VH-VL binders against Isthmin-1 (ism1). Designs and how they scored, part 16

Target 1, 164 residues: Isthmin-1 (ism1), of Danio rerio (Zebrafish) (Brachydanio rerio) (q5ege1r286to449)
Amino acid sequence: LFGVDTDSCERWMNCKSEFLKKYMSKVATDLPSCPCFYPTEVAYSTADVHDANTKRNFRWKDASGPKEKLEIYKPTARYCIRSMLTLESTTLAAQHCCYDDSMKLITRGKGAGTPNLISTEFSADLHYKVDILPWIICKGDWSRYNHARPPNNGQKCAENPQDE
Below, E stands for the ipSAE of ESMFold2; O stands for the ipSAE of OpenDDE; V2 stands for 0.75 times the mean of E and O plus 0.25 times the DockQ between their complexes.

## First folded at step 8 (VH-VL; framework fv_tiragolumab)

Design n1 (from m2 with heavy chain D109K; at its last look DockQ between E and O 0.83; V2 from the best seeds 0.00; counts 0 for: pae E 3.8 > 2)
Fold by ESMFold2, look of step 8:
Structure n1 (fold): chain C 164 residues (1-164), chain A 125 residues (1-125), chain B 113 residues (1-113)
Amino acid sequence: as target 1 above (164 residues)
Amino acid sequence: EVQLQQSGPGLVKPSQTLSLTCAISGDSVSSYNAAWNWIRQSPSRGLEWLGKTYYRSKWYNDYAVSVKGRITINPDTSKNQFSLQLNSVTPEDTAVFYCARDTIFGVLKEYFDYWGQGTLVTVSS
Amino acid sequence: DIVMTQSPDSLAVSLGERATINCKSSQSVLYSSDNKNYLAWYQQKPGQPPNLLIYWASTRESGVPDRFSGSGSGTDFTLTISSLQAEDVAVYYCQQYYSTPYTFGPGTKVEIK
């Protein structure tokens, strides 16, 4: 059939765009900023990090294990972390931060972490449907995906070069 | 209901290539929610995962180190199938071969929920 | 590679009695990010492929009778058949799916005494 040629990624993004904008605004006030360096203690347990912007302490845990499939979803990242849910959380979201071989925050590009709208602590299945599946539907187009889910650099860490 | 139906020869001579096919019904070989595996079972090695193929924006393959360099797993989207080719076989490759689906519905679920019927492949002179 | 071991190699149990199968992994299969154990159990009868019983160490697959239960965490896991039935005669395998290569235990044969 000839007619309106709608990109499947665009259909997904447009269907959710006003909801996503509102929810992302709530997420921005609820989640911590990414630390500028990978907190190495997460390799053994969790890390407690003060977030100046929200004036709260957050616990972080490693998100670098083989189940994360970094080679697919964050191909330039060596390490990642996620913030943990707390009793003070007002969303189901988790901050997601990824780091290069030098343990420096990747602030943009294909390896940059992006907020998880649904924490894996809440539901791995719903996280897949809400956070992973759109990336897959967008054919791994990280530029388009990151526009909808901007990588966090609230700490104003040193930026990496484009597409590094 | 997902069904996996295997086909291929049961006897292969040493140094030749073993070739098997797994036909899929009730799912797509290019499904975002699945990966397509080959597993073999022999008295000497027990159950042994050989490798998988799956589609996530592009095709990926992952092969066990024990057979890497000899194995190829290919999807065929037009026939909704995937194949196993194992080169340079020896009698130690004699086994029952299974195809299996793992679910990645939820990124962290890679257990095998559907299996093919199994194909005994004997490698002998 | 994560090596999986099972004990015992074989087990003879009277009909209606409890059967207990142990599985041990050489490395933890508990992922800290989601606190799930990436451990599955399969049943295999002669001439048939393995059939999934349990995943995430303790979650029964749909259609699996309540007499099958899984427990354990980290590196030590147990499959329990609370009241053995004649149709439960099979070989049982544990399998880790934490990381590739996915690996299986050597199997435990369960027979009626």
Scores: ipSAE 0.413, ipTM 0.790, lowest interface PAE 3.8, mean pLDDT 87
Fold by OpenDDE, look of step 8:
Order: sequence, then structure tokens, then C-alpha cells
Structure n1 (fold): chain C 164 residues (1-164), chain A 125 residues (1-125), chain B 113 residues (1-113)
Amino acid sequence: as target 1 above (164 residues)
Amino acid sequence: EVQLQQSGPGLVKPSQTLSLTCAISGDSVSSYNAAWNWIRQSPSRGLEWLGKTYYRSKWYNDYAVSVKGRITINPDTSKNQFSLQLNSVTPEDTAVFYCARDTIFGVLKEYFDYWGQGTLVTVSS
Amino acid sequence: DIVMTQSPDSLAVSLGERATINCKSSQSVLYSSDNKNYLAWYQQKPGQPPNLLIYWASTRESGVPDRFSGSGSGTDFTLTISSLQAEDVAVYYCQQYYSTPYTFGPGTKVEIK
């Protein structure tokens, strides 16, 4: 897709697309902040959570199932959730948050969730190309990936240990 | 188009190792978008998934618990193929073995869109 | 493990008539995150490997005739052949790929009456 793996990762990291920049800016304002704790009700259905930053309610779905392959993409995460699209959404993005065994938000490291530019509700295929494939192209270098896609901690939750 | 060609012996003695190979054409064994599976079929057990190998920045293997400890699935990038080894076989392992591909495009499409021709392996003394 | 069952075990249908095969999973194969059913259908003829017919419970594989359709959600699924043809004589299997190990139904043999 981008050529040689190492060059491809750098090209993705250094993408200067104006469209992408604008889109990411909208994503930053459109998405809810990650809850500091895993909303346990998502285990049964969905969870409605008020987001103080946007002053809107968002619905969350569990993203901890086997299809998420957390052991590969988020090896230190026990739980993950994604925000659902709403009628007020201005983007096709979904917030992605991951939590440790104590159901505390992972704010940094290889287990931290990162915003999905494309929600799986819209297109699983496009989500793969835009959100997952870059991770693969960068050979699972979460540090570089997270630099390009910073984990959300809009609620100023407690930081997880740096060694995670 | 993707094609899977199986090879290996059709007769194995009890306690020995069953070995099969699946050659891939039209795709790569190390494709980020594919996984390579072994499935067997018998009258007593029906269709049974055994395991798979796939590459996602590194190699991964998933095995069914029913054969875990006896099974090994190995990729060979140089030959663009993958193999099955099943140790300590018994007559209960007699079946038609298939190699098959599943894919990942956004989500794990772990249905099997391409199959090998099948290999009957009989475990008998 | 998710256990798959099918009904009936065998089905005899006249040419041109509708054939209906049911499949059930012991737990839901609907994934809440993408709202997709991780369920596939296969056709197997003697001496051949299974041939993929339907995936995501209702999406027809390329090259599969329109007379084949899949429906259902959660734990209950149905494969329908709207007008049975002679070449449709085979054993049909459902398969879940919601979680490992992937599991297949026992199969339904479809014959011409």
C-alpha cells in the first residue's frame, strides 16, 4: 500500500494530507472523552455516559470480545469500549478506550485505546484500512502509532504506570 | 485467484506423526490479511477446526484445545506454504484433512473462502 | 465452545420447490460492536471440500446463485434454496466464526424427492 514497511510507516506517520488534518481536528472535538472506569453495563448491552467536555450523552459498546484480538493489538488491556455514532456526530469516528484488570483507564502505553477515525458501525473494512492497517504497517510499534494517534484522557484520569 | 494444494501421506501408523503440507498460490502465507487453517472431517466428529497460523507483524498460532499439545502449524515463507503436524496419532484421528484460508478486512472474517482439495489420512497399524 | 445444531438431518424436496435448513448456535454469534452475525453456510458435494455460500449470515459469496439466501440473527439462522435444482443435491453446513474454536453444524443432507 505504501511500499516498503519501514518507509510506509514513516509515510503514514508523516502524512501531511490537509484533509486528514482537518478530519482529525473534527474528530478531536466530536468524540467523547474516555471514562476513567470501565462502565460495567456495557457487558450486558450498552452504557449511556454523560461527557462533561461536550456536554452531551454518549452511548458506549463493549469492544473486549474475541474479534478485537486484544492479545495482539492491546496486550495489556483487559477491557475496551467504543463510542457509538449519534445523529449529532460530525464525523464517522469512534472513541476507543481500554482498561486494565482493575477496570481503570489505560492512558498510555501499548494497551491504551486510541481514537478510531472510522467507526466499525459505518464500515469495518474501512476501519481496518484506516485504523488497523497502519498499526500493522508500523510492525506493531505502538509508540509511533500512539504518537500519531494519541490516547484520550480528556477527563484527566489517573495515569497508569509508565512501564506498561 | 487463490489456490491451495495439499500434499502428504495418506497412511500413518498409531503413535506416529501425521504430516501434511498446503502450498499457496495467488496469496502469501505471510499476508497481513489472511490466516491459514487446518480443518478435518470425519463421520464421528464432523467438520472440526484444528488450528491456524497467521502473520501480524509476527507469527501467531491458534490451536483447538482438542488437539493442543499434539498439533503444530508452521509457515514456510520461502516456499509460500504451511504445514500440519499432529503427533501421537490414534485411529480416532482418521479423517479427511483440509487446509483453508480465512481473511481479515476490518473484522476477522474467519469463514473459509478457499479450501484445499482434501487429504484422507488413515491411522492404522 | 459454541455448539452448532442443524435441522433437519436430511431433507427431500421436489425439483423447483423451496428447501429450508435451520441452524442454531448455543450462544449468540451477533457481535455488538459491528452488529454482524458471524455465521457462514457451506455446500459440500461428495469428494469435494466445503464450498462457501453465505457469510455474515446473509451475504452471498460471489458466484453463488440467487436462489440461495441466508437469514436470521443471534442464535437462529436459516438457509433457503428458493427453487431446488438438481445440482443443489449436497450436504449443507453452518459455521460460526464468532469465537475460537470455530465450530460447524452437523450438516443437512438435501436430496431430490
Scores: ipSAE 0.352, ipTM 0.820, lowest interface PAE 1.8, mean pLDDT 92
ESMFold2 (binder alone), look of step 8: mean pLDDT 91; pTM 0.926

Design n2 (from m2 with heavy chain V107D D109K; at its last look DockQ between E and O 0.67; V2 from the best seeds 0.00; counts 0 for: pae E 2.9 > 2)
Fold by ESMFold2, look of step 8:
Structure n2 (fold): chain C 164 residues (1-164), chain A 125 residues (1-125), chain B 113 residues (1-113)
Amino acid sequence: as target 1 above (164 residues)
Amino acid sequence: EVQLQQSGPGLVKPSQTLSLTCAISGDSVSSYNAAWNWIRQSPSRGLEWLGKTYYRSKWYNDYAVSVKGRITINPDTSKNQFSLQLNSVTPEDTAVFYCARDTIFGDLKEYFDYWGQGTLVTVSS
Amino acid sequence: DIVMTQSPDSLAVSLGERATINCKSSQSVLYSSDNKNYLAWYQQKPGQPPNLLIYWASTRESGVPDRFSGSGSGTDFTLTISSLQAEDVAVYYCQQYYSTPYTFGPGTKVEIK
């Protein structure tokens, strides 16, 4: 139809910002690893979990409510959690972990959680713009999205799903 | 500026299908920052959300349980509009029908910032 | 479904005086993940569609006079008109947008005493 076009998703994926690279490095060191099982305490309150990799305690809250739109954004996930910001936080980011119907961490695929560069605690609007819109612009291509925002498995949880 | 212009008949016989159309200017029906809603208002039920259509990775519809099975909302990207079809109407469906847009953060701000002018639809023999 | 109720059904207030409208939801509309109340307020005058006043329970829409304020959290919410003007005569509705189906309160008619 047209002789030349530019994919909006490709423009997002090709961002080479020096600031973004530094921020992603901080996110990787600042955030806790995902627990291998959904901490059921979060269904009623927050959960406190020690992270061996960073030697810090992190508090988690449920991220499974209707505003999360899991049926759209994480279609094989039944539960998700987010880490909470602390005074020790060096970024505005939150770890995001999603779990299947057996409450096991989804470590890859379309239902896997991915780190939020902006915590919903800081700004729901900015979280939408920074973490959700790129997924939408990429037409729901979770493989490309996850390549840019790798699902965390720092606890070396069992691979899930095992067969793709 | 976003404007919503409704069209469709104001009188429908019982058991027939009610059909309304909402034309959009100043925005796109396929905008990923918006969703496109139908809401009705009657003395007996007040304001009642009926359903929405929107585009994220594909087209989605969400319908109120009270009308599920009778309602269809369709986008038309070529005409930049969306429609309502409500099957098997009864006098209880008599209402003013509105189309409405939610805000640019559709998933988080699903309240209605722009409304159509309203169409009174009367269901009677 | 989240049921929305309002009180009073009708309210008569003198010009320049405070009008207070209450809204209650059958379930919390506060989402702990982002700490936001998914509640809006609308004003509707006869022959017109509803007009958005407040979202997230307390945030005024652009162009809305600052005499309109929203407050509350969880299940209990209040719309306050601090100094009623003649142009504020209308029916006021609360609406939850926490989960579908989105639901509205039955409305509160505000008139000049």
Scores: ipSAE 0.630, ipTM 0.848, lowest interface PAE 2.0, mean pLDDT 89
Fold by OpenDDE, look of step 9:
Order: C-alpha cells, then sequence, then structure tokens
Structure n2 (fold): chain C 164 residues (1-164), chain A 125 residues (1-125), chain B 113 residues (1-113)
C-alpha cells in the first residue's frame, strides 16, 4: 500500500496539499488549547473546561485506556485526553493532550499529544489512517511526526520535559 | 486472501516445551494493520487467548498473565510466519491451539477474522 | 480480567424459528472515545476454528447471512438468528476485545429441535 517507509514518511511530512493546509489552518483555530493539568473529572465522565483563547467551553474525555496503546505511541505519557466535537465545530478534528505521572502537560517530545485531524467520534478507522498510520510510517520518529503535527501548548504551560 | 497454516507436533511430554508454527499467506507478519495471535481451546478452559506479536515500527508482544513466563511468540519475517513456544507444559495445557489474525485497519479491531486450522496438542507421558 | 458469560448453555430451536443467545460482560466493553462496543460473535462447527460473525456488537462480517444479527450495549449483548437453518447448528461464542486479555464466553450450543 505504501512505498518505502522512509520515502513514505518524507512524502507525508512534505505533503503540500492545499486542502490539507486549509484544513490544518481551520483545525488550529477550531480546537481548544490543552489544559496545563489533567482534568481528573474525565476519569469518571467528561470534563467541561473553558478555553480562554477561543472563549468557548469544551468538553474533554479521557483517552488513557488500553485501546490507546500509549506504551507504543506516547511512551512517556501516563494520561491523555481528547476534546469532543461540538455543534460549533468547523472541523472533524480533536485536540489531543497527554500528561505525565504528575498530571502535567507534556509539551514536547515523544509523549506529547498532537492534534487529531480526525476525531475518533467521527471515525476510528479514519483516525487511525490519518493520525496514527503516519506515525507508524515514520517508524515512530516522534521528532519528524511532531514537526508535521506540533503539540499544542496554547495556554503556555511550563515546558515538559524540561530537557528534551 | 489471507491463510494461516499451522504446523508442529501434537504430542508433548510433561515439563517439555510445546512448539507450533503458523505460516502466513496473503498478508505480512510485519504488517502495520495486523497482529498475530495464539489462542487455545479446551473443554476445561474454553477458548483462551494466549498472546500476540505485532509490528508497529518495532516488534511488540502481549501475553496473557495465565501463561506469562512460559510463553514466547516470535515472528519470522524471512519465512513470513510466527511461532509459539510454551515451556514446562503440564496435562492442563492440553488443548487445540489456533493461530489467528486481528486488526485489519488499526489497533482497535482486535477481533479475529482469520484462523489457522487448529492443532491438537496433547501433553502426556 | 473481563469475564464473559453466556445463556443458555444449550438451545434447541425448530427450523425456521428464532434463536436468541445472550452474552454478558463483567464490565462494560463500550469505549467512550468512539462509542463502540468491543464485542464479537463467533460460530464454531466441529473440527473447525471459530468463524467471525459479528463485530462491534452489531456489524455483520462479510458473507454472513442477514438472519444473523447482534444487539446490545455496555454489558449485555444478544445474538439472534431470525430463522434457524440446518447449517446454523454450531456453538456460538461471544468475545470482548475491549482489553487484554481478550476473553471469550463459554459458548452456547445451538441444535435443531
Amino acid sequence: as target 1 above (164 residues)
Amino acid sequence: EVQLQQSGPGLVKPSQTLSLTCAISGDSVSSYNAAWNWIRQSPSRGLEWLGKTYYRSKWYNDYAVSVKGRITINPDTSKNQFSLQLNSVTPEDTAVFYCARDTIFGDLKEYFDYWGQGTLVTVSS
Amino acid sequence: DIVMTQSPDSLAVSLGERATINCKSSQSVLYSSDNKNYLAWYQQKPGQPPNLLIYWASTRESGVPDRFSGSGSGTDFTLTISSLQAEDVAVYYCQQYYSTPYTFGPGTKVEIK
């Protein structure tokens, strides 16, 4: 299905699709910023959090379950959350944030969450293809992946880890 | 079409190692969209998942706690197959063993769509 | 571990009649992220491996007759054969793939009355 892994990764990173550019621009404006700390209420249900940047409330749900395979895709993360789609959403994207054992936002590195262009609420399969498969194609090179999909730190949380 | 072909001895003595192989056709053992499992079935324990091996930028193994410490599942990319080794077997390990594939398009679909033909392995003196 | 149970253990149904098999999980297999039930159903005939019938609790595998249907959510699931055929005589298993270890129900034997 895909060419050489290295070539495939480069092609993905260097994709110059106008549609994708526009979509990613919309994603950047549509998604809430990551909370600096893991909202513990998501462990029981969902959490409503006000986003100062967009001046809107967003609902978050836990994404730390075994199905997320954090040990593979976010090996330094203990907790992760995703924003939920709303009627006001202009994209199908979800913000993805990951946190360490102290429930502090991971802002960079291999454990950092990155925006999901496709929310699992819309399609888990498409999410896999669009958001997870590129990570695999890039052979788990989080540096290259994060370059193409920068982690969110819209709230200007403390850098974590401090030493990258 | 995907096919799984099992091979290995059907008789193993107690305390010895059970060894089975599952040859894959129509798919790759290192496929990003697949995982390769071993499952056994016995009247006493029913269907029991034992573990799996899969490639996601590197090789991973998940094992059931019930057999953890005794089980090894190894891929062989050169032969496009994967194997099962179960050490220190007892009569309790007697069962029909199946290899099976899960996950067609991602790590979420961990149901088994293709199965080997099964191999009865009897542990007896 | 998630424990799977089934009822009944055995079911005898007349040809053309409805067969209903129940499956329960000790905890919910509904994943909040995608709102899907990680539950599958299998049919197994003697001397054969299990054959996948249903996944995501209610989605039929390709090639599976329409008379097979799955329903339920959370912890309670049902496999229904709307009109039992002779070739449907088999043991049916539910399986959760919500978390490892993946676990199967004990099976329900379906026979013709």
Scores: ipSAE 0.649, ipTM 0.882, lowest interface PAE 0.9, mean pLDDT 93
ESMFold2 (binder alone), look of step 8: mean pLDDT 91; pTM 0.929
OpenDDE, look of step 8: ipSAE 0.533; ipTM 0.861
ESMFold2, look of step 9: ipSAE 0.491; ipTM 0.813
ESMFold2 (binder alone), look of step 9: mean pLDDT 91; pTM 0.924

Design n3 (from m2 with heavy chain L108F D109K; at its last look DockQ between E and O 0.51; V2 from the best seeds 0.00; counts 0 for: pae E 6.9 > 2)
Fold by ESMFold2, look of step 8:
Structure n3 (fold): chain C 164 residues (1-164), chain A 125 residues (1-125), chain B 113 residues (1-113)
Amino acid sequence: as target 1 above (164 residues)
Amino acid sequence: EVQLQQSGPGLVKPSQTLSLTCAISGDSVSSYNAAWNWIRQSPSRGLEWLGKTYYRSKWYNDYAVSVKGRITINPDTSKNQFSLQLNSVTPEDTAVFYCARDTIFGVFKEYFDYWGQGTLVTVSS
Amino acid sequence: DIVMTQSPDSLAVSLGERATINCKSSQSVLYSSDNKNYLAWYQQKPGQPPNLLIYWASTRESGVPDRFSGSGSGTDFTLTISSLQAEDVAVYYCQQYYSTPYTFGPGTKVEIK
C-alpha cells in the first residue's frame, strides 16, 4: 500500500529536483567515464583505468555480487563495476557501469548502470536510502530513474542494445 | 504484528499435487519490501528452501533447483495470500512445510523474520 | 550453492554452563561493500517453527535473551549460550542469506546433561 502510487514517486522526485540537479552536475564532473569493456581483473582484484575526460586514473571494483540484485535492478546486465573514492574526489558518488554477456558496456535501457550518488564505500545504508529506495518507490520505472540519473557513455562506446 | 497462517490438506497420494496456502495479515503480499517463501523440513533433508515470489512492477519467482519443474508459487492479491503447488509428489516429499517472509531489495534484511505455523504433509498411498 | 555445516550434531550441557555451536559455510558470506556477514541463527523447539535469534552473524533479534551471542566472519561462525537454561533445549540452525538458494545447516541439538 505504501509507496506504490504515482504520487509517492512524484513527491520524491519533486522534493529533490533542484538538489538532485545540482548534485548530478557535480557528480558528472567528478566521476570517470565507464570503460567500454568489462575489465576482467576486477573479478579478482581492483583495476586502474585512465579516464581521458578528467585526465585522472580511477580504481574500479566489481559490483556483480548477489547482494547487488542485478536480476531486479539491472536485469539485462551480467557484470557491473563501481569506481572507488579517492582523496581527489569532490563528492561521495561512484560511477556505476554494467555489461552484457559479451562484456560490452550497456549504454541504455533497463540494464544500463547509473551513477550512485553515495558510494557503497562511504555508506551502504546511505547508498540504499539515496540510490536504491527511490527506484523502489517509483516501482522500478527505469526510464524515469534513468532520466534523473543518465547512464554514462562519455567514452562514446558502441550503442548497446542497438534498438529499443 | 505480521502473521502467516497456513492451510491445506495433510495427506497427499503419490503422483498427485501438493497444494498449500499461506494467508498474510499485517503486511501485503504485493509489498515492495517483502518476498514470500516456502521452506520444508524433513528428517532426511533438514530445512530446505523451496522458492519465493515477490512483486516489483510485475511478479517474480525464484525456485530451488531441487524442485524446479515441479513447483509453482502463486500470489493472490485479492485474498492477500500466496500458495505452493508441488507436482508429482513421492514419499520423499513428506515434510513439515512452512511459509516465511523475508525482505528484499537491499543488503540489509533478507533473513526469515516471520514464519507460518507449519503444516505436516504426508505423501502416502 | 553455499553448503552450510554445523558441529557438533548434538551436545549435552549442564544447566548454567556454556554451550557452543559452530557453523561453517562453503563460501564467504561476508559482503565487502557493507562489511556484513549474511548469516542468521534460528532456535526450533518441538512442534514449533524456527524462531530467529541472531542476524548479521552477531545482532540479536528483539526479545532474545542476552545469553545468546553470535560471532565469526567469512566462513566460520559460532553461536554461544553463556549460561544454559532449561528452556534453551532445542535444535539450533544457522542459515546463509547471502545468495539464493538460501541454505541451512543440518542443526545442532542441545540437551541438558
Scores: ipSAE 0.063, ipTM 0.677, lowest interface PAE 6.9, mean pLDDT 86
Fold by OpenDDE, look of step 8:
Structure n3 (fold): chain C 164 residues (1-164), chain A 125 residues (1-125), chain B 113 residues (1-113)
Amino acid sequence: as target 1 above (164 residues)
Amino acid sequence: EVQLQQSGPGLVKPSQTLSLTCAISGDSVSSYNAAWNWIRQSPSRGLEWLGKTYYRSKWYNDYAVSVKGRITINPDTSKNQFSLQLNSVTPEDTAVFYCARDTIFGVFKEYFDYWGQGTLVTVSS
Amino acid sequence: DIVMTQSPDSLAVSLGERATINCKSSQSVLYSSDNKNYLAWYQQKPGQPPNLLIYWASTRESGVPDRFSGSGSGTDFTLTISSLQAEDVAVYYCQQYYSTPYTFGPGTKVEIK
């Protein structure tokens, strides 16, 4: 999409697409906030959680499995979850939240989850191109990536240490 | 179209190092959408995945525990190829070795869509 | 490690008849996040590498004849050849790519009766 060269990350970071801006705005209002703690029931099935900000119930799935390659993309995270699409969803996005060994939300840093503009439920291929590939293009620079796509802390959870 | 061409000796003495090379055409060894694997096949062990190398902002290697400590898979970007080294071989390592590509157009499509022609490597004195 | 098994070990089928091969995994290869089965099928003929037939348990690889189909979910999978042709004589393998190490079934030899 952007090519793979020295300034590809900068081009992605500075994308001025009106469509993307509008979509990002919709994603911000469409997605649930991250729970402050890992909902342990996702380890066995799914978890239903009420989101106070949207006043809707959302279902979450575990995203900690081997296919997530957390050791590469979220090296300080122990657990991650993704919100599921609903009939009320106005986007194809999924909230992505990651947690430490104590099952506390990582709100910042290289281990913090970030919203997926494309849910894996819709298309794993597009998810890779839109959400994962930019990370790779930026050579794993989580700081720049998170700046363009900030981690969610809508529940005002306690922040993890900055050194993380 | 992607093609994988294998090369290397078919006979190795015990305790020596098995070395094979897989040349890639139609794709790049450093492609973000691919990973490059070695698999062997024998009557006693069947098809066995050995490991892979792939580039995702930096190079990564995954190895099977069964050969970990003896195996090295190295990419060569200058020649667009990757190699297999297996140290301290024994007759139990005798097998047909394949290089193969898996693709990451999704999250992880780690099935093998392209294969080398195979190389029989016999470990014998 | 995920252990893969297949049944039967060998299968003889008349030309034009249905061939059914079963594959089982020791644990589920269904990923909850994308609801996909990380299971592939291969065909191998003598002197050749395995050839990819099916991925995601039921998606046919490009160029593969329609008579080949994959089904199943979780831990139980099936490869079906609806009408066996002479060129289908081969060994068939299932493979999970849910987690490393990737593992293959022992194979099922399909012959003409």
Scores: ipSAE 0.426, ipTM 0.831, lowest interface PAE 1.5, mean pLDDT 92
ESMFold2 (binder alone), look of step 8: mean pLDDT 91; pTM 0.924

Design n4 (from m2 with light chain S32R N35D; at its last look DockQ between E and O 0.43; V2 from the best seeds 0.00; counts 0 for: pae E 3.0 > 2)
Fold by ESMFold2, look of step 8:
Formats: structure tokens, sequence, C-alpha cells
Structure n4 (fold): chain C 164 residues (1-164), chain A 125 residues (1-125), chain B 113 residues (1-113)
């Protein structure tokens, strides 16, 4: 069992759950599902991808560069992408998807992407406070964090990694 | 007001270890909005970043390739300071050494907004 | 490592006139995902540490006079002092913070002509 640090982590997440519950529901309907493979077009510009579940088109940007600090926040991921905000967006959120060396979506574990409740396009500062600080306060406990911020697999991509 | 105060000896013999300390006031070495760096400057090499230490989910260190394997940067939370140890020094390591803070305001920016006063370290027989 | 170069190595500018310093990186320091250039400029006077002037290529640090401006993107950057004052005599360095190791340019010495 985790001591006082686990209690502080749970209090942080739970104390905001009433506020966040409504927002999370809206985010779930607003964001696209992650593509099952890394769209290599993002290395040069953006990728425009139709999302069958929402019947909307979304643009994606690369999120794999050194400023992402993947070695800290997504240590088994090689590539990541974020969905871009549009005039049609109803939230400030962005979908975040991460991929292994074979460019396959990581669907669980410490390398899996998790939705950004605040897009870095809107505010990097708020993104840090809302999406990153809870992970830091929880000492990088990805299983607890991912329970509150589930990795997206709405396209039902092959489970990756297959073993835990 | 953040202030960085350096201390340590200014003369080190070749093959020995250079050790410096940077005391922090107006901030915490364990602040998760900051990172703590060492940078050196010599007439022949200019400004050269050596490495940093910082806390996020745990303590992290990043070291420049040029000194990796010889460098250690350690935080000391009880004294609110961080240190530099550079092993196996040569005359090429002679420089003014600075400690510096990364600027972080919710985005991981890595430019230096506060600097220590500088310590000239001479490596000579 | 991203290599930073500067030109000129030194320049002399009449008081009140414009000084222009160029900085070039060996690879782009523009992160396309956030559209920010991870490039800073520092001023250094003898016996002092470098002092931050500009970050994100064009944003002035608090307390830096309006006569200092930064421009450029990708690999090519410029620091401009629109009306040089006596207190601006210093060495100026560019620095990339796109990726570790952070690297600095060799510096440009600015003098009064």
Amino acid sequence: as target 1 above (164 residues)
Amino acid sequence: EVQLQQSGPGLVKPSQTLSLTCAISGDSVSSYNAAWNWIRQSPSRGLEWLGKTYYRSKWYNDYAVSVKGRITINPDTSKNQFSLQLNSVTPEDTAVFYCARDTIFGVLDEYFDYWGQGTLVTVSS
Amino acid sequence: DIVMTQSPDSLAVSLGERATINCKSSQSVLYRSDDKNYLAWYQQKPGQPPNLLIYWASTRESGVPDRFSGSGSGTDFTLTISSLQAEDVAVYYCQQYYSTPYTFGPGTKVEIK
C-alpha cells in the first residue's frame, strides 16, 4: 500500500471529480479516437483524418519532439500525436495518442497517450496544471493516472502491449 | 526574489575532482516548476551547458555529452542547494562556473532566468 | 548537438544607431507542434553572469528595454538594438533550448564606434 503520498494523490483527483465529471463527459464526445498507426504525414505538416465514431474530420499534429519529454511522461513511446483545436471544438481538450517503435498505438501502460483536458494550443500553462501536475503529485503512478484519464482506443486497435 | 549563491574552491589539481555548491533562496530546489543547471565559460570555449537536476515524478539528471561519465549534479533538499562534482579534471576544464535556474511557468522552458555569481576554477599543477 | 554560430564576431556602432546581430543554428529550433522557436538571447558584461534579454526568439524578458528586439525563425535569428546606448556595450549570446545539450553561440561583442 502507498502511504501518505497515495492519499494525497487520491484527494487531488477526487476533490475535483464533481467539476471534472461533467467536463470529462463532454471531452469524451468531443475528441476523436486515436488512429491505430502513427500517421507519418505529421512529420512534415499535419494529418487530416476522418473519425468514424464522431463522424467528424480532425487534424493531428506531431507530439514526438524533445519538448514533449517522452522519456519522463511516456517512457515506452517512440511517437505521439495530438488532435488540433478547431472552430467546431466544444471543449479545450485534445486527444493524445502514443505509438511504439513499430508505429502501432500503445493502448495501455506507461507509454499510452491520455487525453489532454487542456490543449497545449490553448494554454501550455493550464495544460501543465491540469494534465501534468496530477501525474507529478501521484509520483508517476501511471495505473492510477490512467484510471482517471483512460487511454483512448475507440477504434478498437489491437491491444498493445499484449502482456502486462 | 530568487538568488543563487555559489561556493567552493577555485583551484583544483589535474586528475582530481572539482566540487561546487549553489545555495538557493527565494525558491525550492525541489520545486516542480524549476530545474537547476551548471554552465561554464572559458575564453576558448565560450558558454557551455554541463547539466541539470530537477524533480518531477522523481529526481532526473540531464548531462552534456562532453562531460557525461565525469559529472554528477545532486540536489540537497534539507539545505536547499545543489552541487556539481566533475571528476578527473584537466586544464581544459579551467573556466568560470555558473549555477542557473531554468525558467518554468507551467511549460517546460529551458532558458536561464537566474544565475549565480560565478566561480573561477583553475585546473593547474 | 545543435551548433550555434553568430555573426559578426564583433561590431562597432555609433551611439544612437542600430546594431544587428545574427545567429544561426545547425538545425531548426522551431517546434512545429507548438509553433515556438526555442531560442534565447543573453547580454554579458565583464565580471558578470549572462543576463537574459529575449526568449522564444522575440519575447522580451521583464525589465528589458523596448530597443531590444528579436526576430527570425527556424535556423536564422536576429537581435536588434534599435538605438544603441552606452550601457549596451557587452557581449551578446544566442542560445538554443530546443534539445539537450543546450548550446550557445560564440558571442558578438558590441562596442561604441
Scores: ipSAE 0.475, ipTM 0.810, lowest interface PAE 3.0, mean pLDDT 87
Fold by OpenDDE, look of step 8:
Structure n4 (fold): chain C 164 residues (1-164), chain A 125 residues (1-125), chain B 113 residues (1-113)
Amino acid sequence: as target 1 above (164 residues)
Amino acid sequence: EVQLQQSGPGLVKPSQTLSLTCAISGDSVSSYNAAWNWIRQSPSRGLEWLGKTYYRSKWYNDYAVSVKGRITINPDTSKNQFSLQLNSVTPEDTAVFYCARDTIFGVLDEYFDYWGQGTLVTVSS
Amino acid sequence: DIVMTQSPDSLAVSLGERATINCKSSQSVLYRSDDKNYLAWYQQKPGQPPNLLIYWASTRESGVPDRFSGSGSGTDFTLTISSLQAEDVAVYYCQQYYSTPYTFGPGTKVEIK
């Protein structure tokens, strides 16, 4: 289950599960878009942000703490946030957004956040299996991971440089 | 099942280097789901975390400040083991040393689920 | 560093009775991002390494009897043995893994009265 090899990574990348496809489609419509700038309120509590695409308000938590080990898992990111589940949520997913030193959204590259199909609010164990384990299986290959789990830029924020 | 088997001398002279090895079975030293730690226990200092080594596309080491500058934890992928070196030891370093695994099932789950049998290391002239 | 304390230092309890051990951290070990308490409990018997009992403050490790339970949040935690058995005589430690260095409590010795 925890095998780490290129074949396993390719198998994950090429997974053609209809259920997964439908779920991911639902996640894409259910989750808020990433704010273009880090909402500084999350540093002290939570931040409520209106999402123009869904026309709903979402609450965000900071995910920049030492436990996140951003230097390992999201190099070049200084700040990250995750959306919280709501009563209106139709999925168990959480949006994950990361920002540079200037608090600008990282839209691509190894420092970019990617949607969590399972929110840690629901289950840390399932989050690990569904969101973290694939990263492990691909040996931290962010390029392939991001291809399967594209970073969100629903607000059409300015693109970060490609060298990231 | 994961097993950790420790080896190394139980007596070290002051100013010399303490060296221990922990052999891993049932898991890999380069596993992305684990980190490999050294912890010591003494009556005066209780249980004390010393440091760890782990692989995440490259090798990382975290050391406690209390032993930083004297400690080295090295993995050996060929033998599936990791070692502890503690330089310039003094009688205050006398303790039972444990190797231990922490597992990753979330962001970071840094509790220790498997332990070595322990090795008493006495620093004495 | 996060300092861990425990109370009492030692506890004598009759067989079949409840044993309660308290642990405190000098700062909160609750991580806001995942709402989890980064706190573990261990049991150590003479000549053996610590044995993991509880993690995430209240999740029981596989194989651990149901009589062991963990509770608490933030800075105050409790390990409870609902009905003390003879094999439960040991020293119990709490440990935080919220931040490095990971730190342990001084331990609580549990004996049979």
Scores: ipSAE 0.533, ipTM 0.862, lowest interface PAE 1.3, mean pLDDT 92
ESMFold2 (binder alone), look of step 8: mean pLDDT 91; pTM 0.929

